# Designs tried in a protein design chat: VHH binders against Protein HIGH CHLOROPHYLL FLUORESCENCE PHENOTYPE 244, chloroplastic (HCF244). Part 26

Target 1, 331 residues: Protein HIGH CHLOROPHYLL FLUORESCENCE PHENOTYPE 244, chloroplastic (HCF244), of Arabidopsis thaliana (Mouse-ear cress) (o65502)
Amino acid sequence: SAAAVNLAPGTPVRPTSILVVGATGTLGRQIVRRALDEGYDVRCLVRPRPAPADFLRDWGATVVNADLSKPETIPATLVGIHTVIDCATGRPEEPIKTVDWEGKVALIQCAKAMGIQKYVFYSIHNCDKHPEVPLMEIKYCTEKFLQESGLNHITIRLCGFMQGLIGQYAVPILEEKSVWGTDAPTRVAYMDTQDIARLTLIALRNEKINGKLLTFAGPRAWTTQEVITLCERLAGQDANVTTVPVSVLRVTRQLTRFFQWTNDVADRLAFSEVLSSDTVFSAPMTETNSLLGVDQKDMVTLEKYLQDYFSNILKKLKDLKAQSKQSDIYF
Key: E = the ipSAE of ESMFold2; O = the ipSAE of OpenDDE; V2 = 0.75 times the mean of E and O plus 0.25 times the DockQ between their complexes.

## First folded at step 12 (VHH; framework vhh_lunsekimig_d3)

Design r1 (from q6 with Y101H; at its last look DockQ between E and O 0.58; V2 from the best seeds 0.56)
Fold by OpenDDE, look of step 12:
Structure r1 (fold): chain B 331 residues (1-331), chain A 118 residues (1-118)
Amino acid sequence: as target 1 above (331 residues)
Amino acid sequence: EVQLVESGGGVVQPGGSLRLSCAASGFTFDYYDLGWYRQAAGIERELIAFITYGDYTNYVDSVKGRFTISRDNSENTMYLQMNSLRAEDTGLYYCAADSWHEDSFDHWGQGTLVTVSS
């Protein structure tokens, strides 16, 4: 019997009080930064770690230690909170079910019990169409659970982050390492996490969006090949692309399922299979932009994002080379 | 305000090792390119290593194979592992951050002194 901490009905919770779950993640930190910049009181739920996430404190946020895999740690983090922004995702080394399902369910239940006034949940675009992918299934189930909870909530489905492309394609190409490509025609409308954060906070303030499902998508949907080609062009060098046929991925997934220790690998491969389908992870933003009062032109394009990245790197490389030549003259 | 604080400098014998740290605060650390500069006496400050968003690294030729730049985004800290130190490595070492808004690094620490001497 989880003792309902009867928060004495009397302490008014400020609407500016936000708890960010997954605050150290790619998206979470952008949410924290943006919220702080906009004047919110931000509390960050962070897993206990030997080295605390001091950067969040330095930004002006409060950090509380809790673990979604330990539901008993959750209630204390919600005291005095008006809004929860849940951008947490399980680590690859963790079972998906523990953090992304059980932990999320516990968080939502606790939020409801403690009278949280707004709950933002990040999901995945078309998660309802891919029940064969464990993460997609869990995300969709969480959407439904949140809807059924009765909490005032906003569900935001995401297509993908631009930031993930740097480590996956840009850096390997620069380092002349092998890049994994798929011949899958899947297109993803990648979005900048800063834009996601910006739009989220705008949505948060719009009461008309309560109970709604939104999809945030970048301005263009990209295939893996197109991204690689763009990186090649910007880097001025060809990629060593290892193309794995979708058929091989499917077989591998089936084989890996027979091994308990490879379940995590199988789950990851399942996600890759979705990427191998003729599925377009994109959504029209016209209505969303209109609803939020934002202009599509203000969104960062993948081309610009990568162009800036590569341009900056190339400049630094040039500087290093120039200095190396100069040092050789003095010795 | 962006702050960069270097530590780990000191006196070391030739062939020795040092590890420099740069603690960053006041900005979204993971989206910045980071670098180490050094300035020897009578010589202009020079870029010796950088690490970008996504952990791409590169080095000036004189330190290749000896120095390793790394970052821990969870700790907002950048490191420079310096091995096989030489007398010519003596100098003030600066941590730098690049916000991509300018053509060069736009944030600097105060520096930490590295002295390699017998």
Scores: ipSAE 0.570, ipTM 0.859, lowest interface PAE 1.0, mean pLDDT 87
Fold by ESMFold2, look of step 13:
Structure r1 (fold): chain B 331 residues (1-331), chain A 118 residues (1-118)
Amino acid sequence: as target 1 above (331 residues)
Amino acid sequence: EVQLVESGGGVVQPGGSLRLSCAASGFTFDYYDLGWYRQAAGIERELIAFITYGDYTNYVDSVKGRFTISRDNSENTMYLQMNSLRAEDTGLYYCAADSWHEDSFDHWGQGTLVTVSS
């Protein structure tokens, strides 16, 4: 059997042996959970931390510590690994170029040197069209580096996570705080990270996808205003929207790029500016679904995702209000 | 195996503090709202605080300003910081994970005892 104890060191690695980089992140933990459920032998690369990542071990994964900014820590994490699924991204407070670019280069070079058989890289849709956004430029440069590396790989461009909308719009609306809005008609086809994980593992098993660039788009592309309106309806509450015309946003972004202390803010503003433009972050999924053998009807819609989120909260709020002194009696 | 495990309960004096933890095994918190429930002797469990995926929180009035709920999805753990404890806070504290989806099971811990005694 594949788990037989008579395997000698240096034998060919099993196709089910995967390393997940960024394993505790929003996408990464969904990849780990799903891969374990599908019977993969999962190793999780995590940064050293004061508290260990015990939940990954409790799930049945192996946890190894490494720091991508320290290339000497990487080779040991790759021993016995067939496939790398790279979910790593920079922290919001850290310089993007140090973590995303230098760490990716080191990881890819080590993976090539160690004979990794497949490398899965997550990129951003339209990254080749927006060099003015530092994160998109880094993603596109990484795509090109990976293409030239000689590694067998799959590049998956994403349009956006449904999970990101909760912190950006849903929670502030529930808390009666201001949300950032715009009048631009930019649309994004957000996808649930569980669906991204499912499609990724299906793609991983298909050798005909090797070397391909795929775009994963959610079932519908949404404007910022449409997302805010949906959240308002589901929350039963009007948003306090700070609406900014796109031309004003662009001027503000360029001025903040002049100041070193606003580097992370400028990058977020530049990315937000692209998302507030006329650009469409979506792709037809008919060919991708056919290639992967999946059905579009199995994809979670944004309406369903947010409905589930808000419905559960409203039930809990009703339960808390049941302790109020106010009562209604019907005769 | 899927489970929730509480820790951090104990005996404290009035005015003291405790920090409760709740760790999940076998599932991720991403599609769950998390809560702390309290059960005093002879009373049904009552929800005292909850926290959502994006860290929206709410509390029963009797603990507002004294208790703080938090969660860390990257550690798959929830916490309850309990300050200015009172005798009426005595009870068995349960963590719970309430699924967004009706086709998924809700999960409960076994409880951790908090005793506020003079």
Scores: ipSAE 0.723, ipTM 0.897, lowest interface PAE 1.1, mean pLDDT 81
ESMFold2, look of step 12: ipSAE 0.706; ipTM 0.878
ESMFold2 (binder alone), look of step 12: mean pLDDT 78; pTM 0.779
ESMFold2 (binder alone), look of step 13: mean pLDDT 79; pTM 0.784
OpenDDE, look of step 13: ipSAE 0.392; ipTM 0.813

Design r2 (from q6 with Y101E; at its last look DockQ between E and O 0.72; V2 from the best seeds 0.00; counts 0 for: unsure alone 64.9 < 65)
Fold by ESMFold2, look of step 12:
Formats: C-alpha cells, structure tokens, sequence
Structure r2 (fold): chain B 331 residues (1-331), chain A 118 residues (1-118)
C-alpha cells in the first residue's frame, strides 16, 4: 500500500523497497530484522557461499548474490530498489582497500546510475581525525566520495557496538583468560545495534535528514578500564588483566614498521594510536534525538545490556551444577 | 515464522560420532543463550550444554570432553558435535534459545532422536 513515488526519470518504485548490503553482519541482520518487522520489502545482498543464508529467506526477505569486489554483479541487485542501506565491511583476510573502498565506489556509482533514491552509509565517528588508521581513512574518503556523487544520502557515524564488548571482555573474564587493558583515557559511547537499526529506519523516513551527517552515540562514554570493572562486577569474578601502558603500545606499533610482512598486523595495531589519544568517541544526541523524534532514555544502557548477558549465564551455570548432582543421585 | 529446527540425529554404534544442527527462523540469536537439552526415556529434559553470543560455552559433567557446542551467527545456526558416544547418550535432543531477559518468550525445537546401540 505504500504509494509508488516517481523520484527518478522512468523509475516509479515503492519507498519501502530496500536493499541491505552486509545483511548477515552484526549490524546488518538487525537492520534486516527491524525493517521486516516494520513492513519493508527487504532485499539482502549476500556473497555467494556454499551454505545459503536460508534464515534471511525464512524471515521473509529476498536474497540476491553479489560480490562488491566484482562490480559486474551489482546492477541486477538494484533493480526496483528505492533505498540502499550499506552495512558492509570487508572480511579480515581481504585487503581493506578492495572491499571497503573499491567495492563502495562501485556500489555508489551503480546506485547513482540506476537512480537509487536514497543511500545510507555507516561511517566511524572521528574518522576525519585519524588518517593513520586505514579503515578510518577509507570511511572518510567514502564520505567525501558520496557527498560529491550527487546521490541523495544519509551518513551515520558510529562510535562502537555494545556487541563487540562481549567477545573482547565479557567472555574472556568468564573463561578466566587474559584481557587486554590500558591506562588510556579514550572513551567510547557504545550503542546497541538494535537501537542503531531503530534510529536508522526513523532517519530514512525523514526528508529533513536527507544529505545530513549524523553521529549515533550511546548514552554514556566508557573507558576500557570502566568496561572491565563493570564486567568483573557483573560476572562476580576478577579479570586476569594484562595492562599495557600507552607508551608501550606506541613502541610496539613502531617495531612492526620494521617488517613489511606484518603490515596487516600493523593495521590492527594502528588503533593503539587512537587509544593513546585524549579522544572521546561520543557526541551530544540532543539535536539528533529532536530531529528523529526519539527519547534518549529509550536507549539501552551498557549496564543493562551486560547485566542481561551475565545474569542469564550465571543462572545457566547454576542449573548445570544442580543437574550434575541430580544425575549422580539417579545414576 | 518463529521456530527452531534440529537435524542430524540417527543411529550410531558406541564410540561413534554424530553432529547435530539447529537452525533458527524469525529471530536472531544475538540476545539469546543457546542450549542443547537431552531427554532420555523416563527422565525430564535436562540441559547438557549451552553457548552464548560471544561463544562462552559450558557443559554438564557427563559430556565434558566428548561434546562440543558451537554457533554461527552469520547462518543463524547452532551445532553439537558428539564424539565417543555411549549408550546413556541415547535420547531425544532438543535445541533451545533462552532469552537474556526473563519476561521474554523462550524458543524450543521439536527434537531429533539419537540412538547409540547395535
């Protein structure tokens, strides 16, 4: 029932017809799930794979196969699409330039040529301030390319996912393994990917947002040590922390420059320079919340997110222990 | 349509191996702990292994070292690799997705039968 809108010459398409790129990723699957729940006609761009992404089809999405590193595969995916939501990031084993830059350029050029009415791009907050980090440089260059393309777009800079903290801190603490800590003052305002998806869909419906650069920041900015302390409290266990001073991180980064065969390691270590900065990855959300018509208190806090995660685990651990005792009694 | 579907059950000799799979439809695993439950004849269904979003795992003592639980969020699927199977492992195996929040509905599969005998 959404009215067809002729937003480009000869291409009357439904405003609810969207393509999600990176649909199986951490953010992408939340975008797809939320969009389907809100009644969108969702197409998912998925790389060809031996095991099909059957769950996306079972959800009610259409799945098309394409590879951003192969531009000839892109045009067919865009037929009948009004809006592209681009959640794609290259795999760790692939050169970042191939997927995150060349693939994005090809996608944007094809979207422009095919009359796509809106393009949503996810970037990184402060990407213009850290050219030494290859991913941030590529994100910033993509922002500029998109701005110069003439394609109607929304750019959303992200600060960090709460989901990333599970693997980095929560699980190692539960497993009594080492976690990497630092005395760096850097703060990150992590956001739950479900909140990012909700805000994104609200933003794309609002014509006042067209052409804007937004930053989505979580309710509070956290240092690494504050996250570790929260996880320790919620897990009821002391972390086995390997604390590395900022000055040591800088020396380590310098040492990997001497070996050309470690460039991919050096790219990962370049984030240590960001950790050594007095940078805050957060932004005031008052204007963004007003533009989107949302209430800041509806955002999930990191405390709640982690509390939910740990509480269920601790309950399951008690159940397993009780069942082992019951099994001994009956067998 | 929200459901969990198990597969991979069958008949195997003692000491053999089986691999169970559980596919989820209609929801992401991102906010759930996933588990395998076993129901032997005359016994209530019991949790034998669970895995979290970040791949934290734990097992009941009777299967430690023999069973390995895993998940692939990109395929919305969970697995149970069962090695060194014993007669007491015979039963109906259920996949479950337990919500992190207590007031949310949990999801259960229909079960897949594993028989260790000859």
Amino acid sequence: as target 1 above (331 residues)
Amino acid sequence: EVQLVESGGGVVQPGGSLRLSCAASGFTFDYYDLGWYRQAAGIERELIAFITYGDYTNYVDSVKGRFTISRDNSENTMYLQMNSLRAEDTGLYYCAADSWEEDSFDHWGQGTLVTVSS
Scores: ipSAE 0.660, ipTM 0.871, lowest interface PAE 1.2, mean pLDDT 81
Fold by OpenDDE, look of step 12:
Structure r2 (fold): chain B 331 residues (1-331), chain A 118 residues (1-118)
Amino acid sequence: as target 1 above (331 residues)
Amino acid sequence: EVQLVESGGGVVQPGGSLRLSCAASGFTFDYYDLGWYRQAAGIERELIAFITYGDYTNYVDSVKGRFTISRDNSENTMYLQMNSLRAEDTGLYYCAADSWEEDSFDHWGQGTLVTVSS
C-alpha cells in the first residue's frame, strides 16, 4: 500500500501524480506518453504559448502554464504533485544560466518546500569531467544541488538521443546537403528516448534506486563518422561531409568568447570540443539492467533504428516515383 | 485512438492557393511519418507528399514546386500549402499517419474536398 504522502495536513497526494517539466521536448513527451500509458496522473509544465500544446491534453495529461525563468510561476504547478520528472533544457536562444541553473534551482527549492516525494533529474554523462563546458558544469552543479536539497531523488545521466541523429545526419544525407563531420574520436552510446522513458518509469517505482545516480547508455558507442557511414550505407548514397578540424573549432571558440553576442555560439562550440576529445560517452548497463530488471536485448539499437527509418523512407519514395510514372501515362 | 482531422478544403479557381491542415490526436505525433493522399474521381488514391518525423519531405512530380508539406510537432498539426492549383488537383485529400507497424500509412482522416474550377 503506497502510503499517501500528505503535502499539507489533510490533503492526500496520490503517488501516481507526476509533474513533467519539459513535457514538450524530445524526451519529455515520451515520458508523458509512457506515464499516461502506465496509468499515472500526469501534469505538464509548459511555457505559455499562443498555441497551447493541445496534444498533451489530448493524450490525457493536464497542462499548466509556467516558466522556469519565472520562478514565481513554479509553486502553483507543484500543488498535489507526488513526483517531479525534470526533462527541461534551455533553448539555444536562451541564456543557459537562466533556465538550466536558476530555473532548476528554483524548481528544486520549491519542490522541497512543498514536500515533493520524488524528484527525477536528467543530467549528462561525464558532466563532472567537463567543467569547461557550461552546460556540463551546470548539470553537474544541479546534481549536487539536488543531492544537498534532501529531496528523495534519482539522477539519470544521459549519453545522447538517437532521434537527434535523424535531423543531423540522416535527413541531410537524403537531401544531399552538407553534413558536418568531426574527426573527433568521441564515441556516444545513443539511446532511444522511448527506452529512456520506459527505464525511467521502472526506476521511479523502485525504491532501492532512491538517491542513486544512474547512467543510461545505448548498446553501442558510435563515432560521428560511423554514424555517417551507416547512414550512407542505408541511404545508398554518399554524404557531402565537411570536416572541421578540432583545432579550428578551438580557435574559433577562443575568438568567439571575446564577443558577448557569440556566447551562445561559444557555448555550443564548447560542447563540440567535448565531442572532439577521446572521450567515450558510454557506460556499462549490466548493473543498471539488473537493478531495473530489464534485458539489454529489449533496447533499440542504432542500426535497427536507422535501418527502419531509411527503409520506410525508401519505400515511400518508391511509391511516389511509381505514381509519378503512372500519371504521365494518362496525360 | 489515432485521430486525424483534415480541414481547409474548398473551391478555388485555377492558379489559386489553399492551405490544408491535419490535426492529429491520440498518438505521439513527433515520431510518426505523415503524408497527404488525394483521390480524384475515378482514380485510385495516390500519395502526393510525405514528411517524416525527421522532417524529410518528398513529393509526387505533379505537385513538386507547387505544394509544400510541413508539420508542427508542438501543435500536432500537419499542413499542405497548395499553390498554383490546377483542375487536375481536384479531389478528396486525406491526411495519413504511419505507425511503422505496417509497410504503409495505416491511419487516415476522413478527407477534405478540394475543388479547382473556374
Scores: ipSAE 0.413, ipTM 0.802, lowest interface PAE 1.2, mean pLDDT 86
ESMFold2 (binder alone), look of step 12: mean pLDDT 77; pTM 0.767

Design r3 (from q6 with T28I Y101S; at its last look DockQ between E and O 0.82; V2 from the best seeds 0.00; counts 0 for: pae E 2.1 > 2, grease 24.3 > 24.2)
Fold by OpenDDE, look of step 12:
Structure r3 (fold): chain B 331 residues (1-331), chain A 118 residues (1-118)
Amino acid sequence: as target 1 above (331 residues)
Amino acid sequence: EVQLVESGGGVVQPGGSLRLSCAASGFIFDYYDLGWYRQAAGIERELIAFITYGDYTNYVDSVKGRFTISRDNSENTMYLQMNSLRAEDTGLYYCAADSWSEDSFDHWGQGTLVTVSS
């Protein structure tokens, strides 16, 4: 019988009660779905929107409206919550400091004040090594803040999502659109978000992981060029690659910083610069896998993921083509 | 359980327009390929449009330039904008989802009827 933890005298909180922040995001959705499938009571913190995220409710989650940029909205969302899983990231149109720092700080403080028993925070691999990148700096600062908060927590550093590669490279190649390539030797060990969600929930249940920093990495680290090449091969066509030299990106970043309105662009370019470095965003998973009791063989590879994606598209194209021929016969 | 519910069908005159909607539930919508099928009387069900994860779209030749498939991941809804409708577009329209199975699509709604008639 999982011992109920009391947030306040007389208010038992079930260990299965989870609040997912950023529930509508790429990773957040996977976390919510996986948690529900595993029998958790999931509450989703969602920004107010004209059209509510009804799909989360349809899944069986509870949706509460709050905004990390409005700290006063946060406390009510934490009532009766045992675990917070923070998957939230600022939107590109939003200042990084407002959501990713101030909002996160407020969330962590509120969590502490409300007696939250577990806090999962998603960070970025090697964020401590790139203070020049605002997002990296903020993530690292948040890691430290969380550590200092005294909350029982797990920090998970991520390398990248496989899913993002589809829109960035696979689809443009299929549509014969320009793809942005870098000659940067940066390698990223992309991971499937479903695997991230799976491993997160396993980690959540493991008390030995409390207070630890984990890095989740895919089975292989890939350069942008390697990803593009793989997509080309699978698509059966060449990509229109526009290569931007790292040197140009650096100069552009410096120039854009002089203009306040371009700060967002500059910040994005800063991130690109990191990707242009000899940095490898990968980590050995042997210890993590052992700790979590999982097998590396169970992890989806990027090759398999993209192969399946392209195979599926080709199948559909074949069907369309075949049917078009048939329709011409009847009319 | 994957659920797909079509709406927006009806009777329209040739040259008219309709917008079909498909509300999806029971799965992570944004990671699925989606499509529209139609079935005319006496004709086998046919794939007419699809939109993949990442928003790659393609169409059967007969609807190219007239129909537009789109999706809103925030609302778990897929759309089919149908313009310049013709009598031959009459049929039952099905929303479909693909879990990347061996089939092109493996989940379908109940369908919505589109009738193009003078």
Scores: ipSAE 0.658, ipTM 0.904, lowest interface PAE 0.8, mean pLDDT 87
Fold by ESMFold2, look of step 12:
Structure r3 (fold): chain B 331 residues (1-331), chain A 118 residues (1-118)
Amino acid sequence: as target 1 above (331 residues)
Amino acid sequence: EVQLVESGGGVVQPGGSLRLSCAASGFIFDYYDLGWYRQAAGIERELIAFITYGDYTNYVDSVKGRFTISRDNSENTMYLQMNSLRAEDTGLYYCAADSWSEDSFDHWGQGTLVTVSS
């Protein structure tokens, strides 16, 4: 009880009491769903929006509204919370500094002041090596801020989501649209967000991870061309690849800054520039897997992930075509 | 527990429009493929449209150009916009979700009735 952290005297804070920030995002949803399935008490910090996030409540989470750009809204969200899992990133239309930096600083400072026992932060692998990419620079600055804050934390650097490849390559290839290529052989070890969530919750329960910086890398590092070729094979269609030289990508990034385009556009162009460099976004996972008690063989491979995606589309297309053929047979 | 609840059905005249909604719970909506099935009197359910993770869509020929499937992952809701409705569109409309089991779709709602008559 003396170790309990809360604003109300005598009310203990349960170790299963988790606040997920960015709960409506791609990774955040996975974290919330998995944490609920594992029996955690999950509170979701959701920014005010026209359509409420009723699905989180339907799952059994508590939803609280707060805005990281308004620091006065943060302290109430932390009452009775043991652990914060911070999946937040700025919306495409918002300036990256206001959400990903200023909002993070406010959240971390409030977490420290409120006695939060653990803070989980997601960063980007090699963020310290690419200060020209706005998101990477801010991630690196946030890592250093956390390290200096004295807040008990885990920093998890990510390499890339397999889910992102669906919109970037799989769907455009199916739709016979152009996909972006590059003349540099940069490699990325994409990971399924389900695996990221599983490993995160394992890491959260392991006190030996406290204060560490981990990189979660998928089972294999892939070049852009290798991903495109795999999608071509699985879709049964040739990709229409637009290869863009690195120098053109650099000019394009400057143009997006001049027009103050959305973060999604700027992040896509900036990430494309990093992918066009001769950089490897991967890390050996042997030590991490041993520390977390997981087997590398249990991680989803990109081949399996994409094969499942295309196979399920094929099954649905066969069902639609069978119905059309049945209708046609009566002509 | 997976739950799918349809709404928006009703009676409309030929040429009219109707918008169906499917509210989902009990699974990670974003990562599922979703679809709409139609069941006319005396006929088995038939898949008429689907939308995958990443928003690839496809339709049976009889509804192409008239129906539009979409979803809003932030609301855990799928939609079917039905335009230029015809009498043969009459039936029970089910939303469905694919958990990537051996069958293409393994979860269905209870259905919402659409009647197109003059």
Scores: ipSAE 0.442, ipTM 0.815, lowest interface PAE 2.1, mean pLDDT 79
ESMFold2 (binder alone), look of step 12: mean pLDDT 79; pTM 0.777

Design r4 (from q6 with T28E; at its last look DockQ between E and O 0.66; V2 from the best seeds 0.00; counts 0 for: loop humanness VH .157 < .165)
Fold by OpenDDE, look of step 12:
Structure r4 (fold): chain B 331 residues (1-331), chain A 118 residues (1-118)
Amino acid sequence: as target 1 above (331 residues)
Amino acid sequence: EVQLVESGGGVVQPGGSLRLSCAASGFEFDYYDLGWYRQAAGIERELIAFITYGDYTNYVDSVKGRFTISRDNSENTMYLQMNSLRAEDTGLYYCAADSWYEDSFDHWGQGTLVTVSS
């Protein structure tokens, strides 16, 4: 029985008061930045870390230390909060159930008990279709739990982030390292996290979206091969691609499940299997765009995103080369 | 405000090693490209190493194989491990940063002096 911290009857909670959970993450920081820019009072729930997230403070947010794996730390963070935006995801080294389920359940329960007026939850597109994937199952269960909680909420399903592609494909290609590819025809409509943040805050202000499930998708769905090809073109070099057959991944997953210590690996492989399916992680945005009053043309394309990244790197490389030539003259 | 503070400079003998640190604050450190510049006496400041968003690294030829640039996003700190130092490595070393959306470094530290002498 989590003692309902009775907020003193009568202190009006400002609608502009937002708690961002997972504020240091790829998406969370963009939510914080965008919210601050739009004039919200932002509190960030951050796990204790040796180096504090000073950039959040510098931006004008308040930082509170708490841990979703420690439910007792959660209630204090919700005092005076109107809206919770939950961007948190467990780290790969953490058990999925601890943060993404138990922690989220605790957060939602606390939010309800504390009288939170709005709750935004980020889920995964088609999570209901992949119960065999632990993260997908947990996300879907969390969606249901949130729905049953009675909280005013918005659930946003995401397809994928463009930002993850840099470390996964762009950098390895530049460094002439092996890139892992799948022959899976899976397509993902990657989206820029800044656009996700922008659309989220627009959605937040739209009362017609309360209790709704939205899917945010990028302007185009990409296969792994297409992404690699794009990177190759932009980098001006060929990738060393190691293709792992889906069949091998399935067998590996089955084998790893027998070993308790490999549960994390098995879970990751399960996710890979989903990516190896004929599944398209995309959704039409026409209705969403209309509902939010946004134009698809304003969304960052993956081509532009990667082009900018590679262009920047190539310029720096050119500078280095130029310096190398100059140094050879003087030394 | 973006702040970059270099440390770790000093006097070292040829063949010696130093590790420079650059403590960063006031920005999303992990989304920035970072670099090390140096300026020797009478010579223009030169880019010697950089590490981008996503941890792509590259070096000027004169330091390649001897210097290693790295970053710790959890600590908002960039490092330059300098091994096999030479007299020609003497100079003021600057930490630089820019958003990965930008084409050139636009934030600079005050520098730390590295002197390689017998």
Scores: ipSAE 0.600, ipTM 0.864, lowest interface PAE 0.9, mean pLDDT 87
Fold by ESMFold2, look of step 12:
Structure r4 (fold): chain B 331 residues (1-331), chain A 118 residues (1-118)
Amino acid sequence: as target 1 above (331 residues)
Amino acid sequence: EVQLVESGGGVVQPGGSLRLSCAASGFEFDYYDLGWYRQAAGIERELIAFITYGDYTNYVDSVKGRFTISRDNSENTMYLQMNSLRAEDTGLYYCAADSWYEDSFDHWGQGTLVTVSS
């Protein structure tokens, strides 16, 4: 509905008034960009420092500071908001219980109390099947809490982001550095976060899907070895792969936590535990695409995504070569 | 509003060093490609170094081993460390940024002058 909803004395709330939580994250920034392009009034909830959020304001969003670990900061961010899109996830080095559970509970409770008309929550595919993984259990518990809250909501389970593969595989392969591989048959249907954002905005405008659980999966599920092979092909060189059994990766992650190694090492290993506990992170998209009125062919493939990244590098390398030739001519 | 501001240029003797900085605002600094361009008198701007999303770097042959590009995402700042400077390195140095993933717009600074002479 386009009708104004009065959630505060004397001030109507526009149905286009959106709060994006986690707005500086990989998915959140694409949600903000897409929503602004579609004419929404976007407010971004941003934690105080360390990174500047000026780009969100320069795009035309309003930026407010709050911290989900400090629930007293939440209510002011919700004044005049119709819809909350919650992209927040704690970083691996942060207490998951504080941000992903306690912070989410506080946000949902405050949204209900303040009459928020729609809440979009991002979860993880198969989270109900992996209670042994703390993040999976928290996501599933949050799904249930939201379901029982009485808040009008949409839950979207995700499989994986294409964006994460650049730093994990594409760049190290180009630099001939080690990458961690595994022989596990686990597959992930990675999706471009721009496609996730587009589908999300289509979903929130469709009142028939209120209260539904959706899963967004990329066009194809990929094993780790298939991703590495694709990057090798596109980079034109063999990867320096340290291939380990999945059981060894689990032990290594445990030891890095005990030794309190740098977060970069722990971040690279953290997802391997999820992959080792399942064979497929994908879902059929035929019904979801039909419900949303979306054509599968409009989704970016991983091949296209990575080809574009490597082609971008090739273009810049050609520019460097052309300038070297020009300099030689003038000598 | 995208802004790129170069600093650190100046006059230096051959064999000397300078460190250029490019302070950036108004875009997703962590997720952009960045580069340094050089413009000598009467010549078009030339790309001399770039650093991509994910920190892949490369250089034009004439500066390899002497120049180092880097970025500090916590300060939204890119750097060019210039060592073993030569008279041929004299020119205006521009920082540039573009997106690799959706829309590749070039964004440019105003330039900082580097003069290598005595």
Scores: ipSAE 0.471, ipTM 0.824, lowest interface PAE 1.8, mean pLDDT 79
ESMFold2 (binder alone), look of step 12: mean pLDDT 79; pTM 0.786

